# Designs tried in a protein design chat: VH-VL binders against Imidazole glycerol phosphate synthase subunit HisH (hisH). Part 3

Target 1, 208 residues: Imidazole glycerol phosphate synthase subunit HisH (hisH), of Pelagibacter ubique (q4fnt5)
Amino acid sequence: MNVTIVDYNSGNISSVINSFKEVAKDKVNIEVTSDLNKIRSSDKVVLPGQGSFKSCVDALNAINGLVETLNEFTVTNKKPLLGICVGLQMFADLGYEETETKGLGWISGKVSKIDNQNNKFKLPHIGWNEINIVKESKIFEGIKNKSHMYFVHSYEFIPDDKSVISATTDYSSNIVCSVEKENIFGTQFHPEKSDKLGLKIIENFLNL

## First folded at step 4 (VH-VL)

Design p04 (from o01 with heavy chain E50I N59S; framework fv_olinvacimab)
Fold by ESMFold2-Fast, scan of step 4:
Structure p04 (fold): chain C 208 residues (1-208), chain A 124 residues (1-124), chain B 107 residues (1-107)
Amino acid sequence: as target 1 above (208 residues)
Amino acid sequence: QMQLVQSGAEVKKPGASVKLSCKASGYTFTSYYMHWVRQAPGQRLEWMGIINPSGGSTSYNEKFKSRVTITVDKSASTAYMELSSLRSEDTAVYYCARDYYDSSGYYPDAFDIWGQGTLVTVSS
Amino acid sequence: NFMLTQPPSVSVSPGKTARITCRGDNIGSKSVHWYQQRPGQAPVLVMYYDSDRPSGIPERFSGSNSGNTATLTISGVEAGDEADYYCQVWDSSSDYVFGTGTKVTVL
């Protein structure tokens, strides 16, 4: 089995790469690339993202044919895809970080700044926090409700259809931290920074 | 034939900076991560950092993070490592090395191709 | 902070078997790679994924990894095998970790 982590100039993804390699070992081939043929031939794809919604979408669009290839992989061919942090956010129709920017539109919704209640809560939402698993999800197999995951973000994805939400976290409000729609999975937290439980989520995705 | 060819030996004074090059040939430069590893005389190999030549993303050993910068020139198939604020204990042979993955589809995090090494001597 | 410990030296007679150990906490759960370094030369990958040989490495080189110990085994040792040997793993908290190194002397 071949799994591609999309490297599209969206910041440092070394932790994502290293965590996937650690879980995969000799059982799964992990490729790190933006090559369209490699993405098309993959069994699964991981879309990480670091930085702003706009900078990541712009970086993705800067590579000719990449968005089209990801749409074919994910929407047309229904192959498994995991979005991490901004990767999850880019599933949205629109993001409002810095400027209004069109996302991939795979899950209807928008990305907006976390309401920090007149600065009573600090942004970014950074550090370990509990997840509330609200629906059964394949990536949460073996993960207990109230498990701790690592977060670092100032913006949140608000899907129009709540049925796609698999987990939330409590900070200034109930923030969506995981979604699942058919073959599409995303986490707002960083499994690659979430110790043994984060590695279990990676393992669950690879075992789909 | 796949090769990494490094720049020549450097002699620097404490407090100076040094920038080393590593030119790749015989493979697609942007398809493989590049590492930098050093070895002080009679000491073990010590990892310094990694770069993805496709995107330019980097990760550094905490020990060197404040002083090391790794970059690439994709058109020249060349990786660079710059180390600033040099000290006598930075005297070492510096290697670039390619991160491996094979055609069977497996990825072992091994260093399969190494440059010949560049000796950097830091002395007053 | 993950650490890999190797014996500083191993002596072996020509034609006999050398065994080089690499000790680390639960190293059997990791993929271990091995490098040979002759004096004045760059390291050469001689074993990867615990027990896989790169092309060009003789069959007399083999590897194993279980529990807290990985081992590189060189059977039918030749004078040209005299070198320093380093094990290496990737660790999620420590990134790329090299062993302390073992000097193999063929006498």
Scores: ipSAE 0.000, ipTM 0.440, lowest interface PAE 17.1, mean pLDDT 87

Design p07 (from p01 with heavy chain S57R; framework fv_olinvacimab)
Fold by ESMFold2-Fast, scan of step 4:
Structure p07 (fold): chain C 208 residues (1-208), chain A 124 residues (1-124), chain B 107 residues (1-107)
Amino acid sequence: as target 1 above (208 residues)
Amino acid sequence: QMQLVQSGAEVKKPGASVKLSCKASGYTFTSYYMHWVRQAPGQRLEWMGWINPSGGRTNYNEKFKSRVTITVDKSASTAYMELSSLRSEDTAVYYCARDYYDSSGYYPDAFDIWGQGTLVTVSS
Amino acid sequence: NFMLTQPPSVSVSPGKTARITCRGDNIGSKSVHWYQQRPGQAPVLVMYYDSDRPSGIPERFSGSNSGNTATLTISGVEAGDEADYYCQVWDSSSDYVFGTGTKVTVL
């Protein structure tokens, strides 16, 4: 089985690469690339993101044919895709970080700054926090409710259809931290930084 | 405080349609999904569908999809469920129920507030 | 389609413990909610997320969920606990699924 982690030159993704290779061992081939043919031929794709919504969307668009290839893989061919952090956020129609920016539009919704209640809560939301698993999700098999995951973000994805929400976390409000829509999976937290439970989520995705 | 009040009992003939109402009070109507659930006499609770009152998006149980329509009137804080082509097996108590989950809420998608129920009797 | 099966009835004496099971394939991977329904009344949420209690529900109510079976446990049963009980999950293929229901009789 071939799994591509999309390297679109948007920050350091070494933790994502190392965690996926650790879980995969010799059972799954992990390729790190933006090569369109390799993405098309993959069994699964991982879309990481580091930086702002705008910088990541701009970086995807800067590679000719990449967004079209990801749309073909994910929307047309319905193959499994996991978005991590900003990768999940880019599923949205629009993001408001820095400026209004059009996302991938795979899951209708907006990315907005976390309402920190007039600075009662610090941004970014950083550190370990509990997840509330609210809907069945294949990537949470074997993960107990109220497990701790690692977060670092100032913006949140608010999908228009709450049926896609698989987990939330409490900070200043209930923040969406995981979504699932058919073959599309996303986590706001970083499984690659969430110790053994994060590796279990990666394992669950690879076992789809 | 928070309450769902449903319309009164209905008696219909086979082939007719029925439209039930569910008026919400004591909370922000557009912040929570509204579900419709029915229960035939002596039988289990059966989910029919939901609506997001904010955008009007709906999702229906495949069993009812061809016959059920759920709508809202935001100005009246009221949800409606219309069921067409009624059959005798549609005789049931119909409930509206709030799905207490939004970006500011704590509840993990449980049905925390229920209407009192509306009995629909379909007989020839 | 995903199915949740409950025993049709459970009889228990006051002060004893009632256990209501809800069986479903790999139900331990899902979040289970429980509803109490007294005759002629709407259901009331009594347990959510397998084992969390809504405000106003006494500590006598507890829950568990593992493997293929979720359980609602009512310790020190009181006459007022007599009701029908329904488990409920969300399933990606079947949406919202309710159990077959269990009538708890206290006497």
Scores: ipSAE 0.006, ipTM 0.447, lowest interface PAE 16.1, mean pLDDT 87

Design p08 (from p01 with heavy chain S103R; framework fv_olinvacimab)
Fold by ESMFold2-Fast, scan of step 4:
Structure p08 (fold): chain C 208 residues (1-208), chain A 124 residues (1-124), chain B 107 residues (1-107)
Amino acid sequence: as target 1 above (208 residues)
Amino acid sequence: QMQLVQSGAEVKKPGASVKLSCKASGYTFTSYYMHWVRQAPGQRLEWMGWINPSGGSTNYNEKFKSRVTITVDKSASTAYMELSSLRSEDTAVYYCARDYYDRSGYYPDAFDIWGQGTLVTVSS
Amino acid sequence: NFMLTQPPSVSVSPGKTARITCRGDNIGSKSVHWYQQRPGQAPVLVMYYDSDRPSGIPERFSGSNSGNTATLTISGVEAGDEADYYCQVWDSSSDYVFGTGTKVTVL
C-alpha cells in the first residue's frame, strides 16, 4: 500500500510525516511529495496544512496540475483522503481568513473566524480539548467519546450539510472538529500531536 | 459534446407542485455543481439553488427555500428541481446550468453550460 | 443584500462600440461574469472572471472591473450581438446575484 502526504510547501509538516511513519512501520509505504504521478498512483492521500487558509490555497495553486490531480483522486476516483487542520478547512467553498478565498469545494461550506464573544475566549483555540463524536465514523473506531485532542486554530469550518459532521468540540460555541463524506475525512485537531489516541486515528485511516 | 437536456413544458394549477429534470451528457456528472435559475417573462435571471451531485448537498436561495427541493440521480446523470405550492408568479422559464470548474483549485461562480429551459405556466 | 444594477438598454450602430455597465458596491473586489441571451434562447457565457473569454467568444468582447463598476465592451458590433446581457457575481452573504439586465439594440 502506498500513501502520499502532499508536500506543497505549506510549512513544517515534520510531525505529520513522523507520526504516519511511526504507525505505518514496514507495512505501508509513506511518500512525501507533490509529484502528480505519485499522487495518482497512491492508495490514500493526506493533505496537511500549516498557516492561513489563503496561504495554503495559494500554495496548492502554485504547483501546476496539483489541484486537478487531487480532484481526480478524491472526487472522480473516490479514493480515501484525510485533511488535517487547514487541510480540512480547504474542503470548503470559501474561506474568510485575511481575504475571501475560494477553497477546493469538496464539502460545501465556509471557513470563518471563531466567534470569541468579544474576547471572552482567547484565540487561537489552543491546547487539549474534548471531542463530541456525533455519528459513527471509521476514523473514530476505538476512540472513546470525550477523548482529548490537540487544537491550535482561530478559524472554523462550517459545513452547509450538517450530516457530514462526525465530531464537534466546545469552545466559545459548538465547533466542528471532524467531518466524513464518503471517502473524504478531515480533522480540525492535529492527530499527529494528540498522543496515542491521535496515532489511533492515523491507524484507522490507514486501515480503510 | 457537453450538453444539458431539460424536460418539456408544464402547465399547472395554483397550489400544485412541478418537478423538472435536467439530463447531463458529455462530461463527468459528479465533478460539477448543478444550479437552477429561473426567468419570469420580461424579467431578470434569478438563482434558485445548487446541488453537488457527488454527495447530494444543496444550497437554496432563501426566497425559495421553503418550496424548492433539488435532487440527483447519479446513475441517470440527471438533476431534478421540484417547486411546490405554485402561484401565478411562478410562471417562468426554468434553467439548469453547470457551475464552471476548470480544476484549478477554485469552484468558480460562473455558469458555462445551460439547459434549453423549461417553460412552467401556472394558470387559474 | 448585494445588488447589481445595469442600464435597461443600450443602442449602438453596426461597427461601433457598445459598453454595458454593471454597478455594485465594491464590485471590483469580486469576480464578474457576463451572459448573452438572445430571444427564446438560453443564456450563453461570454465573459468570466472580469476579462477572460470562454472558448469560441470573439476577441471583440472584452471586460473590466474596478471600484463600483464592471463593464462589458463589444467593439465592432454586429447584428448578431443584439441580445440581453446580464452580469453576475457570487457574494458571501447573497450567494449568486444577477444584474438587472441590459437590452443591446443594433440599429
Scores: ipSAE 0.000, ipTM 0.432, lowest interface PAE 18.1, mean pLDDT 87

Design p09 (from p01 with heavy chain Y107W; framework fv_olinvacimab)
Fold by ESMFold2-Fast, scan of step 4:
Structure p09 (fold): chain C 208 residues (1-208), chain A 124 residues (1-124), chain B 107 residues (1-107)
Amino acid sequence: as target 1 above (208 residues)
Amino acid sequence: QMQLVQSGAEVKKPGASVKLSCKASGYTFTSYYMHWVRQAPGQRLEWMGWINPSGGSTNYNEKFKSRVTITVDKSASTAYMELSSLRSEDTAVYYCARDYYDSSGYWPDAFDIWGQGTLVTVSS
Amino acid sequence: NFMLTQPPSVSVSPGKTARITCRGDNIGSKSVHWYQQRPGQAPVLVMYYDSDRPSGIPERFSGSNSGNTATLTISGVEAGDEADYYCQVWDSSSDYVFGTGTKVTVL
């Protein structure tokens, strides 16, 4: 099986690469690339991201044909895709970090700054926090409710359709931390930074 | 003005079914989850289930799961709750309620707009 | 089977402060919402996300949530505050859970 981690110049993704390779071992071939033919021929794709919504969307758009190829893979051909952190956020129609920026539009919704209630809560939301699993999801197989995942973000994805939400976390409000829509999966937390439970989520995705 | 208007009171015999309606106005019906909550005389509020009007997905309280069905008619902006195999202990006021605010997009998992309630009496 | 327990009743004199508690295991990790219900009426949301007020709710209503106890505080109590009050949370295993309810009497 061939799985591509999209390297679109969005910062250091070494932890994502190392975690996927650790889980995959010799059973799954992990490619790290933005090569369009490699993405098209993959069985699964991972869209990581580090940086602001705008910087990551701009980086995707800077590679000619990349967004079109990801749309073909995900929307047209319905192959599994996992978005991590800003990768999840880019599923949205619009993001408001820095400027109003058009996202991928795969899951209707917006990315807005976490309401920290007049600075009662610090931003970013950083560190370990519990997830509240709100529906059955294949990526959460073997993961207990209230398991701890690692977060580092100041913005949240708010889907228009609540049924796509697979997990939330409590911080300043009920923050969406995982979504699932058919073949599209995303986590606001970083499985690659969430110790053995994060690796289990990666394993579950690879076993889809 | 945002409001939920429910159907009128019902009197049913044990073993019957009842289907209540909840008509939404003043907001985009498909953008907010609709819940059903009941309250027996002198008792606490008890959640029964929700529906996402956009996708039609539902979730039910285990206590009612075998007897309750929640549906929507998007064209009419109306949610329905049907409860079957009625017992005397199902005598209660039944409420529909909306849970998703337009409040910077945050979902409180709270119920911000409530219908006026429908009294269902189950007696022989 | 998550449980939220409230005292059955609280009595308070006009102008004084009423405190309504809601007890639940690790409730401080959850977002707590509060409803006011006057006789014969539908519930009204008076507090959400532990301490945020919906528009139209006076600032004398405040909330807190830590450890195993959430509290709705009504300062400068008025006769119109006499009602039943219910706390509510979402729990992954029990979904939407309401408290047992507290009748606030203004004497």
Scores: ipSAE 0.006, ipTM 0.452, lowest interface PAE 15.6, mean pLDDT 87

Design p11 (from p02 with heavy chain D99G, light chain Y96W; framework fv_olinvacimab)
Fold by ESMFold2-Fast, scan of step 4:
Structure p11 (fold): chain C 208 residues (1-208), chain A 124 residues (1-124), chain B 107 residues (1-107)
Amino acid sequence: as target 1 above (208 residues)
Amino acid sequence: QMQLVQSGAEVKKPGASVKLSCKASGYTFTSYYMHWVRQAPGQRLEWMGWINPSGGSTYYNEKFKSRVTITVDKSASTAYMELSSLRSEDTAVYYCARGYYDSSGYYPDAFDIWGQGTLVTVSS
Amino acid sequence: NFMLTQPPSVSVSPGKTARITCRGDNIGSKSVHWYQQRPGQAPVLVMYYDSDRPSGIPERFSGSNSGNTATLTISGVEAGDEADYYCQVWDSSSDWVFGTGTKVTVL
């Protein structure tokens, strides 16, 4: 099995690479690339993201044919894709970080700044927090409700259709932290920074 | 086969609101954005906003943002555009148009199917 | 605000070639679409993504886009090509922007 982690110059993805390789070992081949042919031939794709919504979308668009290839992989061919942090956010129609920016549009919704209730809560939302699993999901197999994951973000993805939400977390409000729509999976938290439970989520994704 | 059919002409007084409809047929309504564009007599085409019929998310041209609302009825495959606080300068033909994209996603929508247009006249 | 400028009119004889320009700052980095509008009718998409032709549009229509100028070229012009033509781009600061329009007269 081949799995590609998309390297589109979105910042340092070393922890994502290391965690996936640790879980995969010799059973799964992990490629780190933006090569279109390798993405097309992959069994699964991981879309990480660091930085702002706008900077990540711009970086994807800067590589000729990359968004087209990801759409073909994900929307046309229905192969498994996992978005991490800003990777999940880019599923949206629109992001409001810095400017209004068009996202991938794979899951209808918007990315907006967390309402921190007039500074009663600090941004970014950083550190360990409980997840509330709101529907059965293969990526949460073996993960108990109220497990802790690691977060670092100031913006949240608000899907228009609540049925895509697989987990939420409580920080100032009920924040969406995981979505699932058919072959499309995303986490707002960082599995690669969430210790053994995060590695279990990575394992579950690789075992789809 | 694929078509957009708009509601009929409207005559409104200044300060009123108008709500136009655009019914889609011959394609999957929720798979494409619906755009609204207007054209005042003898003027250029002017983009007003779009809606994603799948989830209902909208995006508006800043010029119209305070006065325009775009909605959909998925069961009827119909999009609506309501413009409030009408002025004589709002006299125009209003079009709905489908935002075509292939599988690329990184190229902006091309408007490949257009409604026939609805003339809105604002006069006292 | 981002602007697209077109010549107000282009006159061409039947069988000859009409060239309609669309000028915008660094427009060559954008995807340009072109629309044909006959009097009293809705616009019709005649060229998209710089040089792709929609189904039903004759091979006489072609497009190019580089630097600060995009061009719609109509070879072997026919009387039925007489219309207003509009270019369009999406710009991150201005969203969808239409050109000023060009009236093509076939004489």
Scores: ipSAE 0.007, ipTM 0.457, lowest interface PAE 14.9, mean pLDDT 88

Design p14 (from p01 with light chain S92R; framework fv_olinvacimab)
Fold by ESMFold2-Fast, scan of step 4:
Structure p14 (fold): chain C 208 residues (1-208), chain A 124 residues (1-124), chain B 107 residues (1-107)
Amino acid sequence: as target 1 above (208 residues)
Amino acid sequence: QMQLVQSGAEVKKPGASVKLSCKASGYTFTSYYMHWVRQAPGQRLEWMGWINPSGGSTNYNEKFKSRVTITVDKSASTAYMELSSLRSEDTAVYYCARDYYDSSGYYPDAFDIWGQGTLVTVSS
Amino acid sequence: NFMLTQPPSVSVSPGKTARITCRGDNIGSKSVHWYQQRPGQAPVLVMYYDSDRPSGIPERFSGSNSGNTATLTISGVEAGDEADYYCQVWDRSSDYVFGTGTKVTVL
């Protein structure tokens, strides 16, 4: 099986690459590339994101044909895709980090700054926190409710349709930390930084 | 096979700092979180903080956050805990402990392997 | 500021059953772990996730957790079970919280 981690020059994705290669070993071929033909021929795709919503969307758009190819893979052909951190956020219609920026529009909703309740909570939301699994998902197979995942973010994805929410975390409010819509999966937390449980999520995605 | 071995007893004056070590063996050091827990004479166990040896990220109990620093030396498979501005009420046995990992691949937030403990006495 | 309260002591005769309670607000929604500490020794994990036993812990140790009370049950008590026992949970606001401890005396 072939799995592509999209390298669209959005920053350092070394942890994502290393974690996927560690889980895949010799059983799954991990490609790190923005090559359109390799993405099209992949069995699964991983969309990482590092930096702001705007910087990642701009980087994605800077590669001619990449967004169109990801739309064909994900929306038209319904192949599995995992978005990580800003990768999850880019599923939205619109993000407000720095400027109003149009996202991929795969899951209707917006990305806005976490309401830190008049500075009662510090931003970013950084460190380990519990997830509340709110619906059954294959990527959470073997993951107990209230497990800890690693977070580092100041913005949250607010989907219009709450049925796509697979997990939340409690920080300043109930923050969406995982979504699932058919073949589309996303995590606000970083499985590549969440130790054995994070590697289990990666394993579950690869076993879809 | 799997064990945590801590440094020896320390006697310090109020206002001093102490740095304790915890050497791991028999398992992959970077695969498990390391915690520090203390116990004053005749009192309950009290959690101080943890470190992820892989990346060096830490989390501290609010009570100790201004005075405690946890670090690791990956090449030596050793975790350290430094506590500054010592007071008489810091007299306690200090333990390092590994976060439990079972064969199903999840962490239950329990401590399965403990060091033997280091007695720190703060004497004026 | 989450708190776990245990009775200070429990006395039990050899071969009988000891029950050690751990009380906390809505503790049944949390995962409870239990430690045994003999005098002068480090704690030993004897129960985790309410009712799972670590390797090497005999089947006579069992656990339960519901509502506001978790319980560690030791059946067929032996002299070697005489120790302090601590419950422990993870709480979002208080992080890792240990109980007040229970001294089990085998008479």
Scores: ipSAE 0.000, ipTM 0.451, lowest interface PAE 15.9, mean pLDDT 88

Design r04 (from r01 with heavy chain Y52S; framework fv_lumrotatug)
Fold by ESMFold2-Fast, scan of step 4:
Structure r04 (fold): chain C 208 residues (1-208), chain A 122 residues (1-122), chain B 107 residues (1-107)
Amino acid sequence: as target 1 above (208 residues)
Amino acid sequence: QVQLQESGPGLVKPSETLSLTCTVSGGSISSYYISWLRQPPGKGLEWIGYISYSGSTDYNPSLKSRVTISKDTSKSQVSLKLSSVTAADTAVYYCAREGYSSGWYEDAFDIWGQGTLVTVSS
Amino acid sequence: EIVMTQSPPTLSLSPGERVTLSCRASQSVSSYLVWYQQKPGQAPRLLISGASTRATSIPARFSGSGSGTDYTLTISSLQPEDFAVYYCQQYNNWPYTFGQGTKVEIK
């Protein structure tokens, strides 16, 4: 099985690469690239993201044909894709971080700043926090409700259709921290920074 | 089946600290958020605060300077301490579990204790 | 904090009648809205979560609807056991906040 982690020059993804390689071992081939032909031929794709919504979308768009290739892989051919952190956020129609920026539009919704209630809650939302699993999801197989995952973000993805939400977390409000729509999976938290339970999520994705 | 039971003194003097205990049976306090709520006689409900399975807490801003919620996993108990009480703190106090219902959103409070009346008077 | 306002404060009704209870939030709660029933001397009982999803064992005569800032609880045909106080609660924002309640009493 061939799995591509999309390298679109959006910051340091070393932890993502190392965690996927650790879980894959020698039974799954992990490729780190933005090569369009390698993405098309992959069995699964991982879309990580570090930085602002705008910076990541701009970086993705800077590579000619990359967004179109990801659309073909994900929307047309219905192959499994996992978005991590900003990768999840880019599924949205629109993000408001820095400027109003168009996302991938794979899941209708907006990315907006977490309402920290007049500074009652510090931004970013950083550290370990519990997830509330709100529906069955293959990536959460073997993961107990209220398990801890690692977060670092100031913005949240608010999907229009709540049926896509697979997990939430409590920080100033119910924040969406995982979505699932057919072949499309995303986590706001960082499984690659979430110790053994994060590795279990990666394993579940690879076993789809 | 999971059950919650509040216990503590029914009478507390003004300026003292109110201490209540919620005992959980039929399930683990390490699996859910447990909240404390209160209801003054003849009035509506007010959320006080919660404690998560990992022990993280958050409190209603109106009470945060006076309230502490803690847990003892070995005793299967969640405790509420409210300092510097006045007559305004007279209420029925409830502990409740935040639940998961019908595969939709997590319910705010699906299992409640019976409630314990606390009167603040001299 | 989000302020929840319920109306009317009290309804006097006969068994068999249809009733609708209103709950309005000071800002959108995005359907993160819960309804509870409370009878004298008892703890509140969960009726509906996520604005429209009935809790386990709640009779079909109870239904919830609404979005944004405006929500309703409907009881299609009142039974004697339905005379109680009903509370709405939002869980979109911390702190959790409740309406002041609507009392449904026998005429």
Scores: ipSAE 0.005, ipTM 0.441, lowest interface PAE 15.6, mean pLDDT 87

Design v03 (from v02 with heavy chain G56R; framework fv_cemiplimab)
Fold by ESMFold2-Fast, scan of step 4:
Structure v03 (fold): chain C 208 residues (1-208), chain A 123 residues (1-123), chain B 107 residues (1-107)
Amino acid sequence: as target 1 above (208 residues)
Amino acid sequence: EVQLLESGGVLVQPGGSLRLSCAASGFTFSSYWMTWVRQAPGKGLEWVSGISGSGRSTYFADSVKGRFTISRDNSKNTLYLQMNSLKGEDTAVYYCARDSWSLPGYYSYFDYWGQGTLVTVSS
Amino acid sequence: DIQMTQSPSSLSASVGDSITITCRASQSISSYLNWYQQKPGKAPNLLIYAASSLQSGVPSRFSGSGSGTDFTLTIRTLQPEDFATYYCQQSYSTPYTFGPGTVVDFR
């Protein structure tokens, strides 16, 4: 099995690479690349993201043919894709961080700043927090409700269709922290920074 | 056959209100984003507002934000534009259009347009 | 907001000519650009989407190219029905914005 972690100059992805290689061992081949042919031929793809929504979307678009290739992989061929942090946010059709910017449009919705209730809550939402699993999800197999995951973000993805939401977390309000739509999976938290339970989520994704 | 038919355009005084309707047929209305685009006499096209298939997401041009509201009734296959605090600069032909998209990429484009309805804001 | 400009604002051409209209975005919009044709007194008609994809039913003499900030609409072997105003439009982010239009008149 070949799995590609998309390296599109979105910041430091060392933790993502190390965690996936740790789970994969010698059973799954992990490639780190933006090569379009390697992405097309992969069995699964991981889309990490670090920085702002706009900076990550711009970085994807800066690589000729990359967005088109990811769309072909994910939407046309319906192969498994996991988005992490801003990677999940880019599933939206629109993001408001800095500017109004078009996302990938894989899941209808928008990315907006967390309502911190007139500074009652600090941004970013940073640290360990409990997840509320709101429906069965393949990536949460073996993960108990109220498990702790690691977060660092100031913006949230608000899907138009609540049926895609697989988990929320409580910070100022119910924040969407995981989505699942067919072959498309995303987490707002960082499984690569969430200890053994985060590695279990990675394992579940690789076993799809 | 996809058809879009706007109605409601009339002469209205500055500061007044007006609701436009767009009747859709020939496609699964609830599966498509819909949009309003206007064109002032002798001028170019200006995007006004858009709404998701479910109606949960709405977007507006800065020139109309706070004054206009977009909505839809999927049971009646009808799109609406509620226009409040009308100004002379709102005088235009208002088109409804289907906001279609292609996969891969979710490239949005307006593939079917109504005939337009003229709104005149004048005393 | 993303500003769109078109060049030229108008042009005159003869039947059989090939013409080119350019569109520029104030920032990169990747391939999220559409071209529309509008005839006098009529609603616009979609010609090209995603910068280069020809809409079903549109004659093959129309083609689009470009990415990022610079885009081109080409009409080969211009026909009488092609005299019209042509608009580019970005769909990269809201608010969606149109170019000011290019009027194509026959000589």
Scores: ipSAE 0.007, ipTM 0.451, lowest interface PAE 15.7, mean pLDDT 89

